# Ledger of designs, part 1: VHH binders against Peroxide stress-activated histidine kinase mak1 (mak1)

Every score and structure here is a prediction.

Target 1, 123 residues: Peroxide stress-activated histidine kinase mak1 (mak1), of Schizosaccharomyces pombe (q9p7q7r1507to1629)
Amino acid sequence: SVLLAEDNIINIKVISRYLERIGVKFKVTMDGLQCVEEWKREKPNFYSLILMDLQMPVMDGYQACNEIRKYELENDYPKVPIVALSANALPHVVLSCKDSGFDSYLAKPITLQHLSLIISGIL
Below, numbering starts at 1 at the first letter of every chain, in headers, positions and changes, except where a header shows other numbers; antibody chains are not in Kabat numbers.
F stands for the ipSAE by ESMFold2-Fast; E and O both for that by ESMFold2, at different seeds; each is averaged over both directions (binder to target, target to binder). V2 = 0.75 x the mean of E and O + 0.25 x the DockQ between their complexes.
[cut] stands for letters that were removed.
The coordinates of atoms that the task and the answers printed are left out; those that the model quotes come from them. Centres of patches stay.

## First folded at step 1 (VHH)

Design a1 (framework vhh_8ghr_2)
Fold by ESMFold2-Fast, scan of step 1:
Order: C-alpha cells, then structure tokens, then sequence
Structure a1 (fold): chain B 123 residues (1-123), chain A 123 residues (1-123)
C-alpha cells in the first residue's frame, strides 16, 4: 500500500491516477503531520512506500521524513521507503533529501513513467 | 474537442447479451485517462458499473455486474467496450461512457460524458 502526502489538489489527482494505473492501493494525506499520524496509526509494513511532497503546510516533507525515521529507530520499525516529491531538482535539494532520510526523489511534474520506475525499483 | 459517443444499446430479453461501444475523439486511450461505464435508471442515482485504465491494464466492476459484464479497450480503434451477458430486468438503464481524470474510487471525477445509450431488458 502507498501513502501519499501532497497538499496540492491537482497533484493529488494526477498522482492518484498514476497509482490506480500502476494497480497499487493508496491513501492520501494533505500535510506532513497527517502523513506521520496515518503511518504511525498502522502496523509496521502496512505501507510499503511513502510519496512525500517537500513543501506542505503544518509539517513539511523534511520534518515528516525526519519524524518517521526517528520513530523507526525508537520503536525498532523496518525502514519504509520514502520518495521526495520536489518542484526543484537542483543538486543541493537532491543532497538535502538524501541527508534527511529520503530514499529517492521525483521532480515535479510527476510522470507515470517515472513513478512506475520508482515503484518497480522499490518492489 | 473531446467527445465520447456510445452505441450498441437496445431491447434484449432477460438472459440475453449486448455489447456497448464508446468511441473517443479529441484524446487517445494511451492518454492518462480511465474510461468508465456509468448507468442511471429513473429514481436511482448514478452507478459506476465498470472502469478500465484506457491502455487495458486495470479493470474494476460493481458487485451487481461482476462476472456478467466485461470492460475492454481497443487502443488502435480508440474505442472502449462493455460486454453485457446474462442481462437482467434490473440492468435496464441509460448507460454512459465517461472519462475519469484520476480513476480513484475516492475521487471519482468524470470530466467528459457521452450522450448515453438506452438498454432495456424485458420479455
């Protein structure tokens, strides 16, 4: 199951279409805090992948990723793959994603092809 | 201009079969669109009967028609089909072909609809 954190309704619609086409079940959350709370609510391994927008209100993607990684360490949870969704794919942003605990990144606009490749690689 | 044109409706006896066709113009089924068949009988709300990822990869059906109806798409003809077998009086409705922006059951949002084709099942 995939967990999506994204606050832009157009991006939610587009990414949801892609996930349905790929044939995976998913849930949407609209900020980093909702994402962290939903992930914590479920048992370990319930979500096999998190797609995380970097820029969201309340809690951004960097903060959300850090909170998930901290919780995994504190509770001996397996590391869930987290893919950053970024409007800016400059080298410093890519490096910041890696340093923040993200496993990969996707540049916006997100395409079906790129999303499919990431999901196939994480399988 | 996006257009969906249904054909194949008609009068059939219970237990009979019909194949509905949905010819698309103004976009291709290789595009990022789900195609759904939605029916509406007088006094009832709309029921999503079947959905297909337009490239033929994913299908879903309402419980009321599962095992009796089959949705398919012919990308070369840019046409979707609904094969209806073992028809019942309760299947009598106007059947609409519709393009879904994101294909998610949680966020079903049809942006273009055909004119509808009437299916009457009676002795």
Amino acid sequence: as target 1 above (123 residues)
Amino acid sequence: EVQLVESGGGLVQPGGSLRLSCAASGFTFSDYSYIGWVRRAPGKGEELVARIYSSGGYTSYADSVKGRFTISADISKNTAYLQMNSLRVEDTAVYYCARDLYGSSEWDYFDYWGQGTLVTVSS
Scores: ipSAE 0.000, ipTM 0.123, lowest interface PAE 15.7, mean pLDDT 80

Design a10 (framework vhh_8ghr_2)
Fold by ESMFold2-Fast, scan of step 1:
Structure a10 (fold): chain B 123 residues (1-123), chain A 123 residues (1-123)
Amino acid sequence: as target 1 above (123 residues)
Amino acid sequence: EVQLVESGGGLVQPGGSLRLSCAASGFTFEDYAYIGWVRRAPGKGEELVARISGSGSYTSYADSVKGRFTISADISKNTAYLQMNSLRVEDTAVYYCAREIGYSSGWEHFQYWGQGTLVTVSS
């Protein structure tokens, strides 16, 4: 199962359609805090992948990723793959994502092909 | 089926030039994915020598090849090129083209790899 954190309704619709076409189960959350809370609520390994927008209200993607990594260390949880969704693919943004604990990134606009590639490499 | 097919390798004398080609099938160079050239020589491990965004707007090079190698892409032909000038004996390696879709816990993450093409620089 995939957990999506994205605050933009149009992006949610597009990515959800892609996930349906790929044939994976998923849940949508609309900010970083909702994402962290939903992930904590489920058993370890319930979500096999988190797709996380970097810019969200309440808690951004960097903060959410850091909270998940901290919780994993404190509770001896397996490390869930987290993929950043970024409007900017410049090297410094990619490095910032890596330093924040992300496993990978997808640059916007997200396409079915790119999402399929990342999911097939993880699932 | 996703495929990357390299060609253009061969034997060349020091100071010579070669142009490597990477033909992609099963996906396009649209969007923000990077195509990279990675080389592997016995005893040296893997080195990312060059990469280019699907738009062609962003390129980067390893310090060892800056000023000598040029990466380019023909989006309409779905083909990436590595122009290699002023070749040195230490450039001898198998050259792979690979699609970067993100990064792992390291910085670079390549989802699909070609079979490689051998470049030998020797008198």
Scores: ipSAE 0.000, ipTM 0.165, lowest interface PAE 12.6, mean pLDDT 79

Design a11 (framework vhh_8ghr_2)
Fold by ESMFold2-Fast, scan of step 1:
Structure a11 (fold): chain B 123 residues (1-123), chain A 119 residues (1-119)
Amino acid sequence: as target 1 above (123 residues)
Amino acid sequence: EVQLVESGGGLVQPGGSLRLSCAASGFTFSSTYAIGWVRRAPGKGEELVARIDSSGGYTSYADSVKGRFTISADISKNTAYLQMNSLRVEDTAVYYCAAGPDYLEYDYWGQGTLVTVSS
């Protein structure tokens, strides 16, 4: 099961169609806070992967990732893979993603091939 | 009648530049999710080169063209563009404009415009 956090409706529709084509179950959330709340609401290991947009209203992807990592440490949860979705793939963004607790990143717009490779490597 | 018409192709020397245009009629780009440029080189399959969403907020490029090509769209003119800089011999291909609800399932396709990069 994949949890997607993305506020742009066009990106949601594109990524959702890719996930359907790959054949995985998923849920969409529209900001970082909704993503954190949805992940906490479910049992540990319910979501095997989180796809997290870096730029979202209410709570951005960096803040959401940090909240999830903090909650995992406090509650002895297994570390869920979190993949950052970024419009900017410059080296400093890749480094900041790693420093913030992300496991990987994908440049926007996401391609079916890159998403399939990430999912096959994790799921 | 739904149409996409490409223009701007031609012969150019390595290191040169070309700007391709894609004019839509019978529908609006704002009614689609994405606009893309797809190329096919002689004897090769199709490659998605560049994409832009209808809001203009997100663009992506194939690794082979990243940093050299820029996609843009003028919603008021219902026209998309591909600015191609630092052209290489391997960029030689027929370039197609495509539009649709996602980046793999384009509903509308143009007839293509030939770009030849040669000395």
Scores: ipSAE 0.000, ipTM 0.110, lowest interface PAE 17.4, mean pLDDT 78

Design a12 (framework vhh_8ghr_2)
Fold by ESMFold2-Fast, scan of step 1:
Structure a12 (fold): chain B 123 residues (1-123), chain A 122 residues (1-122)
Amino acid sequence: as target 1 above (123 residues)
Amino acid sequence: EVQLVESGGGLVQPGGSLRLSCAASGFTVSEYSYIGWVRRAPGKGEELVARISSGGSDTSYADSVKGRFTISADISKNTAYLQMNSLRVEDTAVYYCARHFDTYESGLMDVWGQGTLVTVSS
């Protein structure tokens, strides 16, 4: 199962339709805090991939990623793949995503093709 | 798990050559993806230097290295190579191997290796 954290309802609808076409089960959360809480609520390995928008209210994607990585380390959880979703794909953002604990990134606009490639490479 | 492991970096004099290797494990590259070499030097942005398709036949290069660098792949070994000739001081950087997906608006890259340092100086 895929866990999506995204606060923009249009992006949620587009990405959700792509995930449906790819044929994976998924759950949507609308900010970083909801995402962290949902991931913690389920058992380890319940979510095999997290798609994480970098820019969200309450808790942004960088903060959410850090919280998940800290929790994994403290509780001996396996690392869940986390893919950053970013409107800004400049080189420094790509590298900061890597340094922040993300496994990969997807530049907006997200396409079905690129999402499919990331999912097939991770799952 | 998907992994990329780089090797072959080192110190070389201007005009010299090095060959970098990128060993991939845990995945099958799709027809829509490339294996690419990206470099980053202090004070310079990240640059996609070269890429090669999963079939090994489609290659492209940054203008800064065209004619000097050659990318190749041994599909049976799941390994990509970057042959760097006529090296310049400006080629000094950490070189990363990554999966690269062709896009009309931006390159998408994932599965970064550890990076290998290439230093060109006398």
Scores: ipSAE 0.000, ipTM 0.153, lowest interface PAE 14.3, mean pLDDT 77

Design a13 (framework vhh_8ghr_2)
Fold by ESMFold2-Fast, scan of step 1:
Structure a13 (fold): chain B 123 residues (1-123), chain A 122 residues (1-122)
Amino acid sequence: as target 1 above (123 residues)
Amino acid sequence: EVQLVESGGGLVQPGGSLRLSCAASGFTFSDHYYIGWVRRAPGKGEELVARISGTGGSTSYADSVKGRFTISADISKNTAYLQMNSLRVEDTAVYYCAKLSDWGEQYYFDYWGQGTLVTVSS
């Protein structure tokens, strides 16, 4: 199953529709803190993939990714694939995602084609 | 509000030297994180060339620049530097300053500057 962290209601609706069409089970969280807490609440490997918006209130995607990676190291958890969702293709955003613990990157607007390819490559 | 502002890029001839500066604001240098320099050249991937703990307690370099580049920090000015000596054409790239957090065997980039272009050509 897929865990989605995204605070924009329109983006949530679009991505949820895509995940339904791809045929995967998923859960939505609306900020980085909710995402981290939901992931920690479940058993290891319950979520096979996290889709993480970089810009969220309370805790952003970078902070959430950091907390998950730290928790994995401290508790001998397997590394969960995390895909960054970003509104910008600016060089520093791409470079930050590439070297900051994210496994992949998707630029907004998210398309069914790109999301499907990422999920197929990870799952 | 965390900001990193790079300066010092420019055109130099092979064998020349250049010093890049990274002025940080919104946080204080400490040993809980690294300041790093990442470069990207057209047609090549990203490379972390150097990093330093915020107070200068530890440094590391990519093999490609070891012995030629020196990273340092001025805590009183909250500024990190990259001294680049014996520059080669292959050092041509956009150089980014980044704040990295490290908790053992992993690290992540919290914040990045906008980059400064270094061109090494005759």
Scores: ipSAE 0.000, ipTM 0.108, lowest interface PAE 17.2, mean pLDDT 78

Design a2 (framework vhh_8ghr_2)
Fold by ESMFold2-Fast, scan of step 1:
Structure a2 (fold): chain B 123 residues (1-123), chain A 124 residues (1-124)
Amino acid sequence: as target 1 above (123 residues)
Amino acid sequence: EVQLVESGGGLVQPGGSLRLSCAASGFTISSYYDIGWVRRAPGKGEELVARIYPTSGYTSYADSVKGRFTISADISKNTAYLQMNSLRVEDTAVYYCAKEPYDFLSGEYAMDYWGQGTLVTVSS
């Protein structure tokens, strides 16, 4: 199953419809802190993929990704794939995503085709 | 209107330290944008020396300054800083604070979002 962190209601609606069409189970969280706590609450490998908006209140996507990677290292957890959702796909943003521990990125607006390709490549 | 105001430059001896400040107005540094320090040395083009994403705290540095310079941000003061230690004659330059300092799609510097600059001179 997929864990989505996204604070924009319209983006949540669109991405949720895409995940339904792809046929994967998923859970929505509305900020980075909720995402980290939900991921920690479940067993290792319960979530096969995290879709993480970079721009969220409370805890942003960079902070959330770093917390997950730190927790994995400290607890010898398997690395969960984390895909950044970014309004800005410029090289410097892509590099900062990689440096923060993300496995990939998707530029907004998210399309069904791109989301389907990333999911088929990871799951 | 986006405005960045640099301060803290001056004359310093080799091995000395300076702290540059970049006060932002017209936007919040806690937003999605990166803040960078770009310098222009005599006889050289622009060099991006340090960059920070203020909300996450993640930073990157040019190889020429790694281990000597530290970039930071104080969200409550809407201000970014560049702590410069172990200064060298080669660090002599005008230092600019910039919001999204380089547009990689066009391959050009986004000069509209740069501050006025502050001069750092490291004496021989």
Scores: ipSAE 0.000, ipTM 0.128, lowest interface PAE 16.3, mean pLDDT 78

Design a3 (framework vhh_8ghr_2)
Fold by ESMFold2-Fast, scan of step 1:
Structure a3 (fold): chain B 123 residues (1-123), chain A 121 residues (1-121)
Amino acid sequence: as target 1 above (123 residues)
Amino acid sequence: EVQLVESGGGLVQPGGSLRLSCAASGFTFSSDYAIGWVRRAPGKGEELVARISGSGGDTSYADSVKGRFTISADISKNTAYLQMNSLRVEDTAVYYCARGEYWDSSGYDYWGQGTLVTVSS
């Protein structure tokens, strides 16, 4: 299953329809804190992939990614793949994502083709 | 009591068509819910093939069936349908009707009993 953290309703609608077309189950959360809490609530490995917007209210994507990675280390959980959703693909932003614990990134606007490739490479 | 009851499965030859029905009781179709068709082939995992909002407006399909399958809902009959055209041997599976929240395809809370679709000569 895929967990999506995204606060923009239009982006949620687009990505959700892509995930449905790919044929994977998913859940939507609307900020980083909801995402972290939902991931912790489920069994280890319930979510196979997290799609994480970098800019969200309450807790942003960088903070959420850090919290998940810290929790994994403290509780000996397997590392869940986390893919950043970013409006900017400049080299320094890509490096910041890698240094923050993200496994990959997708540039906005997200396309079905790029999302399908990421999912097939991870799931 | 929420119940989903599937019907319409059977044996069909490649290139044929089947229409599956999902009769719902214990709740009313609304925009808060989504109805999905999930299939499980012998020896394989489950695949969400089609989804429709409970209001009947929004539909989506897995790429494996897009252009061949059509999901629809009759709100007055509280029934969802899956029209399956141009069937292939690889469409052979047990097809389940499931109710979930509109924004949560991983959290289906009620499932039907399943109906077997076999595509062979």
Scores: ipSAE 0.000, ipTM 0.134, lowest interface PAE 17.3, mean pLDDT 81

Design a4 (framework vhh_8ghr_2)
Fold by ESMFold2-Fast, scan of step 1:
Structure a4 (fold): chain B 123 residues (1-123), chain A 121 residues (1-121)
Amino acid sequence: as target 1 above (123 residues)
Amino acid sequence: EVQLVESGGGLVQPGGSLRLSCAASGFTVSSNYDIGWVRRAPGKGEELVARIYSGGSYTSYADSVKGRFTISADISKNTAYLQMNSLRVEDTAVYYCAALDEYSYGFPDVWGQGTLVTVSS
């Protein structure tokens, strides 16, 4: 199952339609804190992939990714793949994502083809 | 097989110059991928210092190196270069050559092994 963290309702609708077409089960959360709490609530390996918007209120994607990685280390959880979603494809943002614990990056607007390729590579 | 090999690192005095080379095989420099130079010093995150964009002569630089570093490519040698002038102690880092995708839906698949640049008196 895929966990999506995204605060923009238009982006949620688009990505959700793509996930439906790809044929994966998913849950939507609307900020980084909701995402972290939902992921912690389930058992290890319940979510096979997290799609994480970098820019969200309450807790941003960098903070959420760091919290998940910290929790994994402290509780011997397997590392869940986390893919950053961002309107900014600037080089420093992409490389900061890698350093922050993200496994991959998708530039907005997200396409079905790019999302499908990354899911096939991870799942 | 796709591969990047860096060379040119070393010890240099503040104010000195070095030229780093990135030899590519299995793909064409500045036609198939952007080529970037990424550095990492202990305790710091990765910093992309320079990038040459595929299909053109467009380049970009981090603010920390603008006016001092120049990235270029020699298509006939399938090699990218980083000319580093007016070097400062804070430029001390391992420098990596990376092939970068415009959409970045994966982190760079092709990285060099890195070359150490030490700026010290």
Scores: ipSAE 0.000, ipTM 0.159, lowest interface PAE 11.2, mean pLDDT 79

Design a5 (framework vhh_8ghr_2)
Fold by ESMFold2-Fast, scan of step 1:
Structure a5 (fold): chain B 123 residues (1-123), chain A 120 residues (1-120)
Amino acid sequence: as target 1 above (123 residues)
Amino acid sequence: EVQLVESGGGLVQPGGSLRLSCAASGFTFDDYSAIGWVRRAPGKGEELVARISWSGGSTSYADSVKGRFTISADISKNTAYLQMNSLRVEDTAVYYCAKDSFYEGTLDYWGQGTLVTVSS
């Protein structure tokens, strides 16, 4: 199953439509804190992939990614793939994503082709 | 046109189980909405018992049903479900599937509801 963290309703609609076309089960959360708590609630390996918007209220994607990685380390959980979603593809943002523990990056606007490639490589 | 159709109600004994279905027609779970189950017993107001956010996201439950009821969605079938376990006489009500525009916070009822009667 895929876990999506995204606060913008239009982006949620677009990405959800893509996930439906790809044929994967998924769950939507509206901020980083909801994403972290949903991931913690489920059993290890329940979610095969997390799609994480970088800019969200309450807890942003960087903070959420760091919390997941910390929890994995402290509890000997397997590392879940986390893909950053961002409107800003400047080199320093991409590097910050790597430093925060993200496995990959997708620039907005997200396309069905790029999302399909990421999912086929992971699932 | 745009509608939600409830099914699965019936007569059960206390402690029994029922699964309610809500089939969406004319829209998809992508339409900026959450699906809620609202019940109304004769002489009582409406109670939102369970809600699932858009595309199978976050769930919430009324205290009266927490631990007994489970809401879920099958996005591929455009259908939401309410699994009701450990039913009590107090759960007797007409259950409505409602489109909850989480965007606007408004519940819309689009069906006759399905009657659940819990009686010995």
Scores: ipSAE 0.000, ipTM 0.073, lowest interface PAE 21.0, mean pLDDT 78

Design a6 (framework vhh_8ghr_2)
Fold by ESMFold2-Fast, scan of step 1:
Structure a6 (fold): chain B 123 residues (1-123), chain A 123 residues (1-123)
Amino acid sequence: as target 1 above (123 residues)
Amino acid sequence: EVQLVESGGGLVQPGGSLRLSCAASGFTFSSYEDIGWVRRAPGKGEELVARISSSGSYTSYADSVKGRFTISADISKNTAYLQMNSLRVEDTAVYYCARVPEYDILTGYFDYWGQGTLVTVSS
């Protein structure tokens, strides 16, 4: 199952349609805090992939990713793949994502082709 | 966990040669993801200089390096290489090994798995 954190309703609709077409189960959360709370609520490995928008209210994607990585380390959880979603594809942003514990990065606008490729490689 | 580690950078004189290595773990080059070399120089944007398909059947190069650089992969060692010949001062940059979707690279994303390797071309 895929966990999506995204605050823009148009992006939610587009990505959800792509996930439906790929044929994976998923859940949507609308900020980083909701994402962290939902992930913690489920057992380890319930979510096989997290798609995480970098800019969100309450808790941004960098903070959310850090919280998940800290929790994994503290509780000896397997590392869940987390893919950053961002409007900015410059290497300094990509390096910041890596430093925060992200496994990969997708530039907006997200395409079915790129999302399908990531999911095939991870799930 | 998937990881790419760059090595082989250093100081070289104009007209010299260097060979960069990228060791992959947690995935194999038999996947459908491409491996690429991206560089960033002070005062310049990011440039994808070379790309090789996971099968090794397809390679591509930036116009700035065509005929001078050669990308290759040793599937048995799960390692990609960038052979750089006839180096110019303008090739001075940090070189990153990136896992790249098989599809459109410049509308997709880059995964930067290491700190990069610095190449300095200077007399």
Scores: ipSAE 0.000, ipTM 0.097, lowest interface PAE 15.5, mean pLDDT 77

Design a7 (framework vhh_8ghr_2)
Fold by ESMFold2-Fast, scan of step 1:
Structure a7 (fold): chain B 123 residues (1-123), chain A 122 residues (1-122)
Amino acid sequence: as target 1 above (123 residues)
Amino acid sequence: EVQLVESGGGLVQPGGSLRLSCAASGFSFSTYYAIGWVRRAPGKGEELVARITGSGDYTSYADSVKGRFTISADISKNTAYLQMNSLRVEDTAVYYCATEGLYDDSSWFDPWGQGTLVTVSS
């Protein structure tokens, strides 16, 4: 199951349609805090992948990723793959994503082909 | 051998136009997630200004260039372009063509070539 954190309704619709076409189950959350809370609510390994927008209200993607990584370390949870969704995929932003605990990134606009490739490689 | 070559830079006055080209050899753009243009000005960090998917179907732009720059790609010629209109002094930078691969570390969005210098000055 895939957990999506994205605050833009157009991006939610596009990514959701791609996930449906790929044939994976998923849940949508509208900000980083909702994403962290939803992930904590479920048992370890319930979500196999998190797609995380970097720029969201309440809690951004960097903060959300850090919270998940801290929780994993404190509770001896397996590391869930987290893929950053970014309007900016420059080298220093990419390094910042790695430093925050992200496993990979996808630059916006997201395409079906490359979302499918990431999911195939992880799931 | 794999190569990515930028061209088309030069000196132009404010309000002018330039078209940059990025020619790939030894590989196909269609095998990459995206192709983009990254710029670096002296004393500033890197900025992704424009991006097009390897399929050629989707584009995105930095707010600083939206409405002025247009990215395009001719997948059959394995060449990407950046049409730059209404140039400003702030657009002065070395422009790099870069590819964005798959999801591992080797697939990060990195420039491959030496870039092409664009100078906007009176």
Scores: ipSAE 0.000, ipTM 0.150, lowest interface PAE 14.1, mean pLDDT 78

Design a8 (framework vhh_8ghr_2)
Fold by ESMFold2-Fast, scan of step 1:
Structure a8 (fold): chain B 123 residues (1-123), chain A 126 residues (1-126)
Amino acid sequence: as target 1 above (123 residues)
Amino acid sequence: EVQLVESGGGLVQPGGSLRLSCAASGFTISDSYYIGWVRRAPGKGEELVARISPSGGSTSYADSVKGRFTISADISKNTAYLQMNSLRVEDTAVYYCARSYEDLFGSGTYDAFDIWGQGTLVTVSS
């Protein structure tokens, strides 16, 4: 199961359509805080992948990723794959994502082909 | 076991030279991956300084290091190198070797930096 954190309703609909076509179960959250709370509510490995938008209100993707990584360390939980979603594909943003604890990066506009490859490599 | 291990860092005076090595294990250099060098200086963010393409056929450099740094690969040793010449105090940083499926100097990146080395410190000072 995939956990999606994205605040833009158009992006939610596009990505949800792609996940349905790929054939995976998923849950949508609207900001980083909701994503962290939803992930913490479930048992380790319930979500096999988190797709995390970098630009969200309340808690952004960088903050959410850091919180998940801290919680994993504190509780000796397995590391969940987290893929950053960003409108900015410049090298600086890609480098910052890795330093922040993300496993991969996916540039917007998200395509079915790229999302399918990420999921295929993780699941 | 897929790993990148850096070596060759150290203390050098301005104007000096160092060669960093990036030894790959668990995969073959020049087989489907870009290899790059990323540095982080004290008080600064990360900077991608150099990359070499999967076949070793093309190299790219940040403007800050063009003409001074050279990236290369030795397929027989499964190792990539960064030759650093005319070193400046501003080159002081931890240098990381990283692997990517896409061109690290491109406008877009997919599955960027899936493998990182642990870093090697380069200090340029008296």
Scores: ipSAE 0.000, ipTM 0.116, lowest interface PAE 15.6, mean pLDDT 78

Design a9 (framework vhh_8ghr_2)
Fold by ESMFold2-Fast, scan of step 1:
Structure a9 (fold): chain B 123 residues (1-123), chain A 120 residues (1-120)
Amino acid sequence: as target 1 above (123 residues)
Amino acid sequence: EVQLVESGGGLVQPGGSLRLSCAASGFTFSYYDAIGWVRRAPGKGEELVARIYSSGDSTSYADSVKGRFTISADISKNTAYLQMNSLRVEDTAVYYCAKGRYYDSKFDYWGQGTLVTVSS
């Protein structure tokens, strides 16, 4: 199952339709805090992939990723793949994603082709 | 209070058509809502057949029914529909209307189901 954290309603709609076309089960959360709490609520390995927007209110994607990694370490959970979703494809954003615990990144606008490729490589 | 009520099921011969309706009461469809039709045949698993996003009229279908089934919604009547054409014996199942958020694959509310039997 895929967990999506994204605060922009148009992006949620587009990505959700792509996930449906790919044929994976998913849940959407609208900020980093909702994402962290939803992931914690479920059993380990319930979510096989997290798609995480970097810029969100309440808790951003960097903070959310750090909280998940911290919780995994503290509770001996398996490391869930987290893919950053970024409006900015500049090299410094890509590097900061790596340093923050993300496994990969996708540049916005997200396409069905690129999302399908990353999911087939992870799931 | 919150209810989804299906109607329109019945017995039909292979190649026939049925139109299922799902009337929502106790709540109004919102921008964030999605309505789905999920079927379950005896001894088989659950299959999401069709889904519509109430705000955008965007639809998705299972490969097994693409080109044969059409989902639609009349938000002013708080009702969703499933038009089923070219029915096959393997479409025999209890069909459930379900409501969730357009951003979730899971549904929060379910109807009682309506039986569709395709047999000669």
Scores: ipSAE 0.000, ipTM 0.126, lowest interface PAE 15.4, mean pLDDT 81

